# VH-VL binders against q9ffu6r31to139: the designs that were tried, part 2

Target 1, 109 residues: q9ffu6r31to139
Amino acid sequence: SSLIGHESEFKMLQHQLRGVFTVVDDCSFRVSRFDMLSGSEVHWWGAMSSDFDNMTNDGFVISDQKLNQTFKNSSFIVRLLGNVTWDKLGVVSVWDLPTASDFGHVLLS

## First folded at step 1 (VH-VL)

Design N01 (framework fv_nisevokitug)
Fold by ESMFold2-Fast, scan of step 1:
Structure N01 (fold): chain C 109 residues (1-109), chain A 120 residues (1-120), chain B 108 residues (1-108)
Amino acid sequence: as target 1 above (109 residues)
Amino acid sequence: QVQLVQSGAEVKKPGSSVKVSCKASGGTFSSYAISWVRQAPGQGLEWMGGIIPIFGTANYAQKFQGRVTITADESTSTAYMELSSLRSEDTAVYYCARGYEFWSGYFDYWGQGTLVTVSS
Amino acid sequence: SYELTQPPSVSVAPGQTARITCGANNIGSKSVHWYQQKAGQAPVLVVSDDSDRPSGIPERISGSNSGNTATLTISRVEAGDEADYYCQVWDSSSDHYVFGTGTKVTVL
């Protein structure tokens, strides 16, 4: 994918979210220097567009990896679900599903 | 099928260094974390550090800071752990292990272990 | 520094249930993983993410995690379950993998 090697910082909105996002290959990304305070049920969430008013309806889970704790200066690889490709993603959000809250995001377009 | 194969046993003198290798086959080497975990005879498991090969970034346990160096060679899918200034207390089996998805995840595949004996 | 405390040993008769605890402050907020290590062998993952069982691991082995205690339960114990067991978490405050002190399970 043309996004391989793309690197950007998360825009923090809440829960002290910080980190660097890097597209590693066609099926994974890395987060580094990752900070996040625990939420209710936090997911890696994606959408084709950055219409944040409709993220609950337009968005979808992009990884099975758990964001079920507080993270402090953490680095790890996140694998995309098999049905998710970079061409379907304009935004990647750290999304708390029960509260419908965007903790922070990166834009890919 | 992911497999981690480590180098053979070593006998070293105090004050020397040892470098243990871990060759990965199957799966994706460069984007997963490879950790090193040691176990002294009759003792528990102790994490030493790990590396994400694609970026060459290593993270070390505080106890081993300054004595351990973890590197990776993507062209050969091999991770290395070098421990310097060896002491008798460093006699242990050294394991490499793959971190599943996260630094914060579990170790899904382990090498067979390498016995390092430090003696005069 | 964050420490995971396990009982040093557990003795159990065949067919009975062994329970191995892993204690730490607020461990219920972390994902706990468990490894089985038989003499002379590398560790084997037996429980991931508190209660998930990897392929090939018998249903007799289960995990739970809440509050200050995670527990590995081995029901209907067999001689082949005799091993050392270790719990493990990631401590995000230190960016460190932490292993428990280990429990030797002896099948009588």
Scores: ipSAE 0.006, ipTM 0.569, lowest interface PAE 13.8, mean pLDDT 86

Design N02 (framework fv_nisevokitug)
Fold by ESMFold2-Fast, scan of step 1:
Structure N02 (fold): chain C 109 residues (1-109), chain A 120 residues (1-120), chain B 108 residues (1-108)
Amino acid sequence: as target 1 above (109 residues)
Amino acid sequence: QVQLVQSGAEVKKPGSSVKVSCKASGGTFSSYAISWVRQAPGQGLEWMGGIIPIFGTANYAQKFQGRVTITADESTSTAYMELSSLRSEDTAVYYCARDRGYSYGYFDYWGQGTLVTVSS
Amino acid sequence: SYELTQPPSVSVAPGQTARITCGANNIGSKSVHWYQQKAGQAPVLVVSDDSDRPSGIPERISGSNSGNTATLTISRVEAGDEADYYCQVWDSSSDHYVFGTGTKVTVL
């Protein structure tokens, strides 16, 4: 993927979401200095476009990794689900599913 | 309808401390962050630190660490910034500004500013 | 340290378009906010989250953010647009709000 080595910071919207996003390989990304206040049921969420009015309808879960706690200055690798490839992603969001809330995101397009 | 009202101008001697207040009215105080931003005469904006009252968390810029203390009183909807060991280089207008809640985003409302002059 | 570089000044004639850039590595991945500061006054938020315009701000003022450059665009410039303009981001790696160096817009 041409995105390997891509590094950016999350655009911060709520829940003190902070962190650095790095594309590691075709199947994973790293987050570092990751802060987040706990939500209801928070997921790694992706969509092909950054049309935020439609992220609930057009978005999908991109990882099995649970964001089920408060994070403070954390670093870890996130593995993409087998059917998810970087060419399907224009945006990666930290998404609270029950409240349909974007805590923050990175743009890839 | 949100308004931030700051205390009045101060003249201080080097080595002293100053404590500036910022009283919020309209909207919710406890869930929004209040930041302090200073501007020396003819210079740009410089973030000093901020507090999120409901968390009791104050975060400081490295340059001011050890000299600045930011506090909040939820019962009076007032934030405070105290700067110690004042030097002439601390002469500036000090602004409080309401932060975008939990996200550390943008400053949607600003106080009128407080001029602090440090002179021998 | 993460720094936002702006041109120190921009001169523009009434009715023309002023463009103020804010440069930094991968700034397109951050949310960029813009403030207008008139002489003797507190700053006023004019663009939030790259391109959102707060209530009361004229449609002539717009923002964009991509790659290494964020841009504030003021179309059909009026004398009342004379001010200093600052871009701003949150740098999560340092836990710091970063303001740009500031651009003085002069309408001539």
Scores: ipSAE 0.005, ipTM 0.559, lowest interface PAE 14.2, mean pLDDT 85

Design N03 (framework fv_nisevokitug)
Fold by ESMFold2-Fast, scan of step 1:
Structure N03 (fold): chain C 109 residues (1-109), chain A 121 residues (1-121), chain B 108 residues (1-108)
Amino acid sequence: as target 1 above (109 residues)
Amino acid sequence: QVQLVQSGAEVKKPGSSVKVSCKASGGTFSSYAISWVRQAPGQGLEWMGGIIPIFGTANYAQKFQGRVTITADESTSTAYMELSSLRSEDTAVYYCARGRYSTGWYYFDYWGQGTLVTVSS
Amino acid sequence: SYELTQPPSVSVAPGQTARITCGANNIGSKSVHWYQQKAGQAPVLVVSYDSDRPSGIPERISGSNSGNTATLTISRVEAGDEADYYCQVWDSSSDHYVFGTGTKVTVL
């Protein structure tokens, strides 16, 4: 993928979400300097487009990693689910499922 | 209302193949994951593989790699599972199941009624 | 390969609490989902993402997940709760769904 090596910062919307997003390979990304206050049930969420009007319906889980705690300056690798590919992702969000809330996101070109 | 309707029961001979269909109605088809899960008599659930039609590729469990083919036809909102080189151990109820919401490999929110495939000589 | 181990059976009296465990190394780092399957029927999702209850599922059914054990709890058990119960995760290391070995709940 042309996105391998892509690096950007999360746009913070709520829950003090901060961090650097890096595409590592075709099936994983790294987050570094990652801060987040715990939510209700927070997941790695993605959508093909950046259309935020329909993120709840058009979005999907992109990793089985749970974001079920408060994070402070954390760094770790996140593996994409098997059928998720970078060409199908326009946005990666830290998404709270029960409240349908975007804590923050990165946009992918 | 989302509903998955599967094709009817099949009786096959060892060495043959079987193709089971799963027609989705009452929602969007292209962005939802459709998986196939089988259950031998008195046994547990076993995931075989699945497809997300919009991504165009299928993923298979290692045990079934090379024997199972999962496809989808978006024009008819139908997913298919074909299993080749059938053995008596393949006798099972085969379920199709839809992934969570629009797209996802986390859990199954809707299940088909199941298709009994009996392999006997 | 990642495996989810459940007790084969659990017997519980009406009105009591049934607890069904699902064990695996570091399962608390994964999201666990639970299905109920009655004889001759397709499975039905009863808990998603460790503890979320789909609409229509009684509040007597709840879930938790931490460390090496996820648990499905059915309180004030009724005869209609007799079924096989399966836990399930997505295993990112193998890119597949993993089901538990299943637990038959008998209300006696």
Scores: ipSAE 0.006, ipTM 0.607, lowest interface PAE 11.1, mean pLDDT 85

Design N04 (framework fv_nisevokitug)
Fold by ESMFold2-Fast, scan of step 1:
Structure N04 (fold): chain C 109 residues (1-109), chain A 121 residues (1-121), chain B 108 residues (1-108)
Amino acid sequence: as target 1 above (109 residues)
Amino acid sequence: QVQLVQSGAEVKKPGSSVKVSCKASGGTFSSYAISWVRQAPGQGLEWMGGIIPIFGTANYAQKFQGRVTITADESTSTAYMELSSLRSEDTAVYYCARSPYYYGTGRFDYWGQGTLVTVSS
Amino acid sequence: SYELTQPPSVSVAPGQTARITCGANNIGSKSVHWYQQKAGQAPVLVVSYDSDRPSGIPERISGSNSGNTATLTISRVEAGDEADYYCQVWDSSSDHYVFGTGTKVTVL
């Protein structure tokens, strides 16, 4: 993917979501300086666009990592599920599934 | 088949160093981090540090910073933990354990059998 | 420093229920993992991410986590459940793994 090495900051919408997003390879990304207040059932979520209708109707889980705690200044690698490729994603969001809430996201060019 | 196999027991003198090995299956090294956890006789579990072999990056518990070095040799799928300036208080069973590196958080789903290190004079 | 406090011991009769607590400020916001360690053996993961059971772990063993207390529950206790049990979290503020103080479960 041409996105390898891409780096951007999360747009914070809720829950003090902060951090830097970096595409590491075709199947993973890194987050660094990651802050988040805990939600109900938070997922790494992908969609083609960040609007609410697309996120709720066409969005999907992109990683098995559970974001079920508070994070403060954390750094870690996130692996994409085997059926997920960067070509399927316009947005990577930190999404709280029960409340249908976007805590924040990065746009992929 | 996931296996973590550690080197054998060692007896060391105070002030010396010990280097314990942990051989993992090939798949473990490419997809998981390896941590070292020790347990003194009759005591609880204590995390010492870990390494992500594919990145070569190690992270250490503050208590052991400066005395512990964790390395990995990808060609042999073997992780190492070297502890220097040994004291009698370092007598313990040392375990290696794997966790998913892609989380930065996680559980230890497989453990080595443990290596007893005895420090005495 | 973030610390996980467990009772040092729990005694339980066969067929009864053992409950092992893991206490810490706002532990309900963290993912708690539980390990079983039998004498002379390495620890074994028995509950991950608060309540998930790894393959091969009996349904008699379950977990929960809310507020300031995480709990490991062993129902219909058998002699083979006698072991030390440890809770564990990732402390994101320090980027360190933290283990609980451990609980010895005795089946008599």
Scores: ipSAE 0.006, ipTM 0.589, lowest interface PAE 12.5, mean pLDDT 86

Design N05 (framework fv_nisevokitug)
Fold by ESMFold2-Fast, scan of step 1:
Order: sequence, then C-alpha cells, then structure tokens
Structure N05 (fold): chain C 109 residues (1-109), chain A 120 residues (1-120), chain B 108 residues (1-108)
Amino acid sequence: as target 1 above (109 residues)
Amino acid sequence: QVQLVQSGAEVKKPGSSVKVSCKASGGTFSSYAISWVRQAPGQGLEWMGGIIPIFGTANYAQKFQGRVTITADESTSTAYMELSSLRSEDTAVYYCARHGWYRYYGMDVWGQGTLVTVSS
Amino acid sequence: SYELTQPPSVSVAPGQTARITCGANNIGSKSVHWYQQKAGQAPVLVVSYDSDRPSGIPERISGSNSGNTATLTISRVEAGDEADYYCQVWDSSSDHYVFGTGTKVTVL
C-alpha cells in the first residue's frame, strides 16, 4: 500500500487518548507512546470518515486486539482483520462501542 | 485463520422447524456480523438475514420475516438460524458467512454449508 | 425490491476472456462484490468493492462498475475457472443484502 510508512498522532477527544500511529505493512500498524484510560468496551475501529453518522452506521472493528485496560506509554503492533484493507479506511479510531464514543482517531487522508 | 463450522445435515417433515448452528474460531466473534444465505438445489444464492452479535440486532429478508430467527451466543462464539413452518421448497444448503457490521465488507469467510431436506 | 440480473450462462474457450454482467438501476452508485462457487463447495469472494482483488485470487480476475452495469472479467480463461459466479450488493433502502441471479461459466 502507498500508506506504508504513514505516521500521525491521535487526536485526543476523551479518556486521555494519546499516541503515534504508523502503518507497518498491508496488514498491520504500530502504536507507540500510547496512553488511554479504560472504557466500557473499546475497539480498534475503522470508517471512511470521522463524522458521527458514518462512524456509527458504516464503522467497523478492524482488529481482534482488545483495549480492555489502561495504557501508559505503551508500544505494540496491531494486526488488521483479514477482510480489512488500507484503501477502505479514511479513519482509525479508538471507539467505545456501548457508549458510541470516539476516544480519539487518526485520519489517513 | 478465521473458520466457520456448521452443524450437520438434517431431514425434517413439513410443518416442523430446524435450527442450524455456526461456530466461529479464530478472531474476535464480536468484531464481525454473521449472515445466513441459502441455496436450493440447482438455484442461486438467497440472503435470509444477519446478526451483529455485539449489538444483539438481527435483520431479516422480507420473504422470511415471521419464519426465521437468527441469534448469537457470544460466550460460545456461535450463531444460530432457526426456520419454522418448513415446506418442501425450503430444501436447500444453508450457509453462514461473516462480513463487517454494516455495508462495508463483502462476505469473506463462509461455513461449509448445512443441507436441510424437507420431505414427508 | 432491488434486483441484480445476470446472464444465466457464459461459454468461453480456454485462453479467451469471459465477461459476466450484473445489471440494476444505478448499480454504479453501490459497491459490488463477486463470488465464485464450484460444484459442491461454498462460495469464495473473488472481487470486493467493485474492483478490489482479495489476496490469493488470480490477477486474471478483475471487476468494474459504472452506470447500470457491473462486470466481472476473467482473462486468459483456464478450465479451473469453470464455476457459478454471483454479484452482490447492499441495498440501503431496504437494509438488506441482494445477490444476483448467477451465471454459469463453462470452458469449452
């Protein structure tokens, strides 16, 4: 993908979400210096755009990794689900599903 | 890799009901939706309905409204499709397939299919 | 109800190109997915989102979608391409998935 090597910082909206996002290859990304306060049921979430209607109606889980703890200055690789490709993503969000809350996101375009 | 494994073939009488299971392994069950698609002998694919397990919400094709019930049990990573008031024309292979929660994905992983035969 | 119409069959010689159409009003505004089904097997996703090819699918298989017609193109056809092919969309007005009528591809 042309996005390989893309790097940006999360926009913090809630739960003290911080971090650096890097596209590693066609099936994974890295997060580094990652901070997050625990939520209800938090997921790696993807959509074409970051507006609330698109996030709630057309958004989807992009990784099996659970964000079910508090993170402080953490670094790790996140693997995409097999049906997820970078060209279908305009945004990667840290999304609390039961509350329909965007803790923060990065834009890919 | 994600796999969907379905229950075995069933032979049913007209007027009875059938419940087919679809067990997911690999990946997070809550991270996707499951649809049920049937195929009568020599016929095409027909979408029956789907469920988003994490929301507990199911949608049904109008043709099957009132006869089909789709459920999911997250603790066992299993989706179910129950079809009632069976008729001979319900004889078909029933597939489960995974996709994204709404319109965003094609169906990328399919179960092996379950043959349901309805005869007297 | 929104319906996707495909030709019932397409016959093609080895090495030639097969084209399978999927017709519906303004289908070009929707994302079309294509499935290949061989006898006795479950369907396999071969083209997603109009033209994207999933990993493992031969580059001879491609798709396009505009106006009232989506097309699956199989170039340099091989005997192993003989199968039934189905297009599929999401119909937002009725909130359901719609499959095409299916096309049987025979390699003569």
Scores: ipSAE 0.000, ipTM 0.547, lowest interface PAE 14.9, mean pLDDT 85

Design N06 (framework fv_nisevokitug)
Fold by ESMFold2-Fast, scan of step 1:
Structure N06 (fold): chain C 109 residues (1-109), chain A 124 residues (1-124), chain B 108 residues (1-108)
Amino acid sequence: as target 1 above (109 residues)
Amino acid sequence: QVQLVQSGAEVKKPGSSVKVSCKASGGTFSSYAISWVRQAPGQGLEWMGGIIPIFGTANYAQKFQGRVTITADESTSTAYMELSSLRSEDTAVYYCARGGRYYESTGYYGMDVWGQGTLVTVSS
Amino acid sequence: SYELTQPPSVSVAPGQTARITCGANNIGSKSVHWYQQKAGQAPVLVVSYDSDRPSGIPERISGSNSGNTATLTISRVEAGDEADYYCQVWDSSSDHYVFGTGTKVTVL
């Protein structure tokens, strides 16, 4: 994928979300310098477009990793679910599912 | 493979303090979280606090705040837990346990390596 | 304060299945780790992150977590499975680890 090696910073909206996003390979990404205050049920969330008014309906879980705790300057690899490919993703969000809230995101296109 | 070896059993008087050591061998020490967990006779597991040696700052459970101090010496790959103002209720086996590195995976790992435990008896 | 409730004891016959529950409000949103502790020994991590099995742990031991209940399942129980079992999560509201109350598994 032409996105391999792509690096961008999360745009912080809520919960002091900060970090650097890096595409590692066709099925994973790395986050580094990752800060986040805990939410209710926080997921790695993706959508094809960055229409944030419809993220609840258009978005989907992109990883089984739980973001159910506070993170401070963390670095880790996130594996994409088997049905998720980079060509399906225009945005990756840190998304609190019960409150339908975008804590922050990166744009991939 | 990492092993954690703790100091030997202690018998202490009420009002004194105890300092238990936990020496790591066979792996990386500085970037892994080290937690302290105690277990009173016949009781369950209770988290006291932890430290990531490379940062040098510790986090404590509210119940032990003001009485417990957790430190680490990277040069000797040793973590310490000091509990002051000892009471008879502090009689317990004290364990050190390794979590993951704070910057790996989702942040906080389960505790995959445990010390053998140190019995601290508070009497007389 | 966030509390993890386990049944105090579970009795199971050899070859049968033991199920140990760990209950708490919305525990399915948290990552649950499970420990086995035999008498006089330190705990051993047997399930991490809800369902991941550490190397060396038999496939008979598995975990799940959804809603208000996490479950540790031990299939084809053997005498050597007799132990105390503890669940554990990270409590983000207080920034500390929380252990369950513990379950004594007796193989009769």
Scores: ipSAE 0.000, ipTM 0.551, lowest interface PAE 15.5, mean pLDDT 84

Design N07 (framework fv_nisevokitug)
Fold by ESMFold2-Fast, scan of step 1:
Structure N07 (fold): chain C 109 residues (1-109), chain A 120 residues (1-120), chain B 108 residues (1-108)
Amino acid sequence: as target 1 above (109 residues)
Amino acid sequence: QVQLVQSGAEVKKPGSSVKVSCKASGGTFSSYAISWVRQAPGQGLEWMGGIIPIFGTANYAQKFQGRVTITADESTSTAYMELSSLRSEDTAVYYCARVKYGSGWYFDYWGQGTLVTVSS
Amino acid sequence: SYELTQPPSVSVAPGQTARITCGANNIGSKSVHWYQQKAGQAPVLVVSYDSDRPSGIPERISGSNSGNTATLTISRVEAGDEADYYCQVWDSSSDHYVFGTGTKVTVL
């Protein structure tokens, strides 16, 4: 993927979400200096477009990792689900499923 | 309202193929994954495979790999499952089921089922 | 291969509580979903994400998941709860959906 090595900061909307997003390879990304206050059931969420008003309808889970705790200055690698590819993602969000809330996101194109 | 409507029952001879359709209405077809799940008489649910139209990819359970082909036509919001080299053991009700990509990987809506009977 | 084991059957009297287990190594680290299937009908989602109830599902149906066992609990059982119940997880490494072996709930 041409996105390998892409690096950007999360845009914080709520829950003190901060961090740096880096595309590591075709199957994973890294988050570093990651801060987040715990939500109800938070997931890594993606969508092809960056239309945030329709993220609930058009978005989808991109990793089975639940973000089920408070994070402070954390760094870890996140594996994409087997059928998720970077060329189909315009946005990656930290998304709270039960409340349909975007805590913050990065734009990929 | 979301609805999945499947094609009607089929009776097939051993060695033949069957192709079942699943037409989706209500909602954005490209935002969903469609899976096929079968159930033999008196048996449990068995996942066969699925397709994610937005990625153009299909994947299959190992047991069915080489015999099953799952396709989708986004213009008609229809998914298809073709199973070849039919045996009597393939007699089952075949369901299509939707995974709203982003819904935690569960099946939120199911088709009514299609009975496929394989007999000589 | 990851397998979900359920008891084949559970018998319960009306008004009592039925508990259906779904066992697998470290299943508490996965999200478990539950389906109800009545005779001659397609399955219906009754619990998602371990404990969330879809719209229209009564509060007497609940779920939990920890360690090696997920549980679907049906309180104040009614005749209409008689059905087969299946647990389900998604395995990210293989991108496969895994169903439990199924439990027949009989209300006697």
Scores: ipSAE 0.006, ipTM 0.592, lowest interface PAE 12.1, mean pLDDT 85

Design N08 (framework fv_nisevokitug)
Fold by ESMFold2-Fast, scan of step 1:
Structure N08 (fold): chain C 109 residues (1-109), chain A 118 residues (1-118), chain B 108 residues (1-108)
Amino acid sequence: as target 1 above (109 residues)
Amino acid sequence: QVQLVQSGAEVKKPGSSVKVSCKASGGTFSSYAISWVRQAPGQGLEWMGGIIPIFGTANYAQKFQGRVTITADESTSTAYMELSSLRSEDTAVYYCARGYRSYYFDYWGQGTLVTVSS
Amino acid sequence: SYELTQPPSVSVAPGQTARITCGANNIGSKSVHWYQQKAGQAPVLVVSYDSDRPSGIPERISGSNSGNTATLTISRVEAGDEADYYCQVWDSSSDHYVFGTGTKVTVL
């Protein structure tokens, strides 16, 4: 993927979400210095476009990793679900599914 | 509407300590970062440190580590910055500023002038 | 340590465009925020995340960030735009907020 090595900071919208996003390889990304206050049911969420009015309908879960706690200054690798590829993603969001809330996101390209 | 109101000007002797307060009103206090930024006369902005009250831990710029203590009292929605071992070079306006999730500062206090003179 | 360099001063005539640069190695990989500080006043956020403009800030003020240079652009300059301007990033490697050296904009 042409995105390997891409690095950007999360744009923070709520729940003290902060951190650095790095594309590691075709099937994983790293987050570093990751902060987040716990939400209701928080997921790694992706969509092709950054049309946030339709993120609930157009978006999908991109990892089975559970974001079920408060994170403080954490670093870890996140593995993409087997059917998710970087060329299909325009945005990666930390998304609270029950409240349809974007805690923060990175734009890809 | 979010407001940050700081304590009044201080005149201190070298070697003493100063403690400046920053009272927040409007919005939420516990989940937003409060930082302290100083500005010496005619100089630029310099970050000293900050705290996110709900996390309970402050972080400090290396230059001030060991001399500055930043605390927060959630019951009064007040943040504090205490600077010890004051020198003439510490003469500055000290600002508290609220970070919108720690990356930038969306609201600023009015500033507190601290003058260190013998 | 990561440092943001700005020109010390910029002079501009009313109605013209002022451009304030903020230079650092690979600053385009970071999010740049901009503050306006008028004499005797606290700083005010005027641009966040390179180009987002907070509510209440005139659309004459805009930002960009690419490569080694971020730029704050003030179009159709008015006397009220006279101020010091500071760029700012968060540097994850040092866990520090870094302010630029500041630029004094004079409207002549």
Scores: ipSAE 0.008, ipTM 0.652, lowest interface PAE 9.3, mean pLDDT 86

Design N09 (framework fv_nisevokitug)
Fold by ESMFold2-Fast, scan of step 1:
Order: sequence, then structure tokens, then C-alpha cells
Structure N09 (fold): chain C 109 residues (1-109), chain A 120 residues (1-120), chain B 108 residues (1-108)
Amino acid sequence: as target 1 above (109 residues)
Amino acid sequence: QVQLVQSGAEVKKPGSSVKVSCKASGGTFSSYAISWVRQAPGQGLEWMGGIIPIFGTANYAQKFQGRVTITADESTSTAYMELSSLRSEDTAVYYCARTLYWGRYAFDIWGQGTLVTVSS
Amino acid sequence: SYELTQPPSVSVAPGQTARITCGANNIGSKSVHWYQQKAGQAPVLVVSYDSDRPSGIPERISGSNSGNTATLTISRVEAGDEADYYCQVWDSSSDHYVFGTGTKVTVL
């Protein structure tokens, strides 16, 4: 994928979401300096665009790795689900599923 | 108020194929995966496979790989499950059910079920 | 392959508590969902994400999940609770949905 090595900072919308996003390979990304306050049921979430309607109606979970705690200056690798490829993603969001809330996101296009 | 509405009961001969439909009524497939789950008489629930209509990607349970094909038509909000080389052991009620894509999500809405009987 | 084991049957008297277990290695790390199926009907989601109750489901029905066992608890059992119950998880190692073996609850 042409996105391998892409690096950007999360846009914070709520829950003190901060961090650096890096595409590592075709099936994983790294987050570093990751801060987040605990939510209800927070997921790695993907969509083609960051518009709220697109996120809620056409968004989907992109990893089974859970974000069920407060994070402070954390670094880790996130693996994509087998059916998820970078060419199907315009945005990666930290998404609270029960409240339909975007804590923050990075744009990939 | 989305409902999943399935096609009617089918009686098939061994060696034939059956194609069951599942239509989203009152909504669309956009944010959902549609799975097919079967239940033979007196038996439990068995996941066969599913599809994410927006991506066209299907995923199949190992037991059914090679005999089942799951497709979707977004323009009509309809998913299909075709099972080939039918045997009497394929007699079952076939359900469609939705999840919010693949992963840890619950099957929150189920179709009413389609009885497929395979007999000579 | 990951397998969810349930007792085949549970008998309970009206007004008592029924407990249905769903056993698997480290199931407490997964989100467990429970479905109720009455004779001739499609399954209905009765507990999601270990312990959440969908709208319209009585408060007598609850769930828990820890270690190697998830449990569905039906308190103050009524005749209308008689049904088959199935637990379910997503197995990320195989990218497959796994249903439990099912438990028939009989209210005597």
C-alpha cells in the first residue's frame, strides 16, 4: 500500500484524545504518545469520510483490539481485521459505539 | 424499525441448489454485515457465513466453504445465500441476521427464517 | 477450534432462578451475547455485550462474564421464559461467529 509509512496526528474532538498514527504495513498501524480518557465502549473505527452521517451509517469496526481504559502516553501496534484494507479507508477514528461519538480521527486521503 | 424479510419455504431434490433471499425493509444495508445461520430440526444454531454489502466481501465457515455463496445487491437492499449440491442433511431453517460489520457485535435483528426441505 | 459449551437442559420452578452457563477458555476476554428462541420462532437477542439488556427485555434477565464462564441469569422465572438459549462470541483467530451448544430451559 502507498500509505505504508504515512504518519499524522489525531485530531482531538473529545476525551483528551491525542497521539501519532503511523501505517506500519498492509495489515497494521502503530499509535504512539496515545492519550485517551475512558469511554463507554470505544473501538478503532473506519469509514470513507469523516462526515458524521458517513461515520454513523457507513462506518465499521476495523480491529478487535479494545480501548476500554484510560491511556496515558501509550504506544502499541493495532492489527486490522482480515477484511479491512487501506484502500477502503479514508478515515480512522477512535469511536465510542454506544454513544455514536467520534473522540478523534486521522485522515488517510 | 428495520426488518429482515426472507423468501418463502422451498422443497428441493438432492443434488440441486437453493437460493434464499433476505431483504432489509424500512432501512438499508449500508452499516451492516448480513450473516446466514442455519438450524437443522432439533439442532442448534450454526453460522454459515456472511457478507459486508458495501465492500462485497464474503466470509464463510469452513464446513460450508465450496458449497455456499453469499451475495448482496445494495440497490434492492437484498442479500442472498445459495447452497449447492443439496443433501437430505441440509434440511433446515435458514436465518439471515445482521451485525455491525465483522467482529464483536451482536446479531440484533433476525429474519423470520426460511425452511428448506431436501427430499427425493 | 473455539467451542462454547452449555448444559443441554435446565429445569426450574416458577418464581425460582435459572442459571445457564457458557464455558470456554478465557471467554471473559470476549463479548458474549445471548439469544432466546421459542418453538417455531426466530432467535431474539436478550443480553448483549456480557450484561447489557436490549430495549423490551425484562429486568429479570441478566448476564455476567468472567474467566472461563459466562452466565445468563433468569430470576423470578415465568412460564413464558421456557425456550432454548444460546450464547455467542466472535472468534478473532478464525474470523468466525461461534454459537454455544444451546440450553433448553423447562419451567415445571
Scores: ipSAE 0.006, ipTM 0.582, lowest interface PAE 11.7, mean pLDDT 87

Design N10 (framework fv_nisevokitug)
Fold by ESMFold2-Fast, scan of step 1:
Structure N10 (fold): chain C 109 residues (1-109), chain A 121 residues (1-121), chain B 108 residues (1-108)
Amino acid sequence: as target 1 above (109 residues)
Amino acid sequence: QVQLVQSGAEVKKPGSSVKVSCKASGGTFSSYAISWVRQAPGQGLEWMGGIIPIFGTANYAQKFQGRVTITADESTSTAYMELSSLRSEDTAVYYCARDEYYGTDYYFDYWGQGTLVTVSS
Amino acid sequence: SYELTQPPSVSVAPGQTARITCGANNIGSKSVHWYQQKAGQAPVLVVSDDSDRPSGIPERISGSNSGNTATLTISRVEAGDEADYYCQVWDSSSDHYVFGTGTKVTVL
């Protein structure tokens, strides 16, 4: 993927979300310096476009690794689900599913 | 409105330490990160470190690691910056500045008035 | 270490436009903030998140950020704009706030 090595900072919207996003390979990304206050049921969420009005309908879970805690200056690798590829993603969001809330995101295109 | 009020000017000897305070009023103290930024005479702004009271964590710029200690007392809404082993090159105006950790993107919306620290023998 | 480079000075006549650049590799991927500092005073935030203007800041002050250069633009310059200007980003890889080298704007 041409995105391998891409690095950007999360745009914070709520829950004190901070961190940097790095595409590691075709199947994973790294987050570093990651801060987040706990939500209700927080997921790694993705969509083709950054049309935030339709993220609930157009978006989908991109990893089975849940964000089930408060994070403080954490660094870890996130693996994409087998059917997810970078060409399907224009945005990656830290998404609280029950409240349909975007805690913060990175734009990939 | 939000206001950051710093302690008064200090004159120190080389080798001593100084502790500057920054008292916040207005808003919720724990919802904000407080950073310390210094400016030597005629020079630019230099970030020294900051604290996030809600997490109890402080981070320091590499240049100041080992000499700077930043703390916060939520009961008095006051942040402190202590700089040890003072040298003449530490003569500067020291500012505290607020970053709204919840809901903003890593910028300083309010600044203290500055504290002049003069290091001379 | 990530560094933000600004021209040391910019001279501009009243009524003209001043442009202050802030250069760094891939700075367009970061949010850039700008501060104005008048002699003897604390810095004041004049632009946040690349182009947002805080309450009380005149519309003739604007910002942009793309590629390797962020720019602060001051149109219809007046004497009161004379100050030092600093760009700033937060570098998440080091967990550091990084300030630019500063630009002195002289109006004459």
Scores: ipSAE 0.000, ipTM 0.554, lowest interface PAE 14.5, mean pLDDT 85

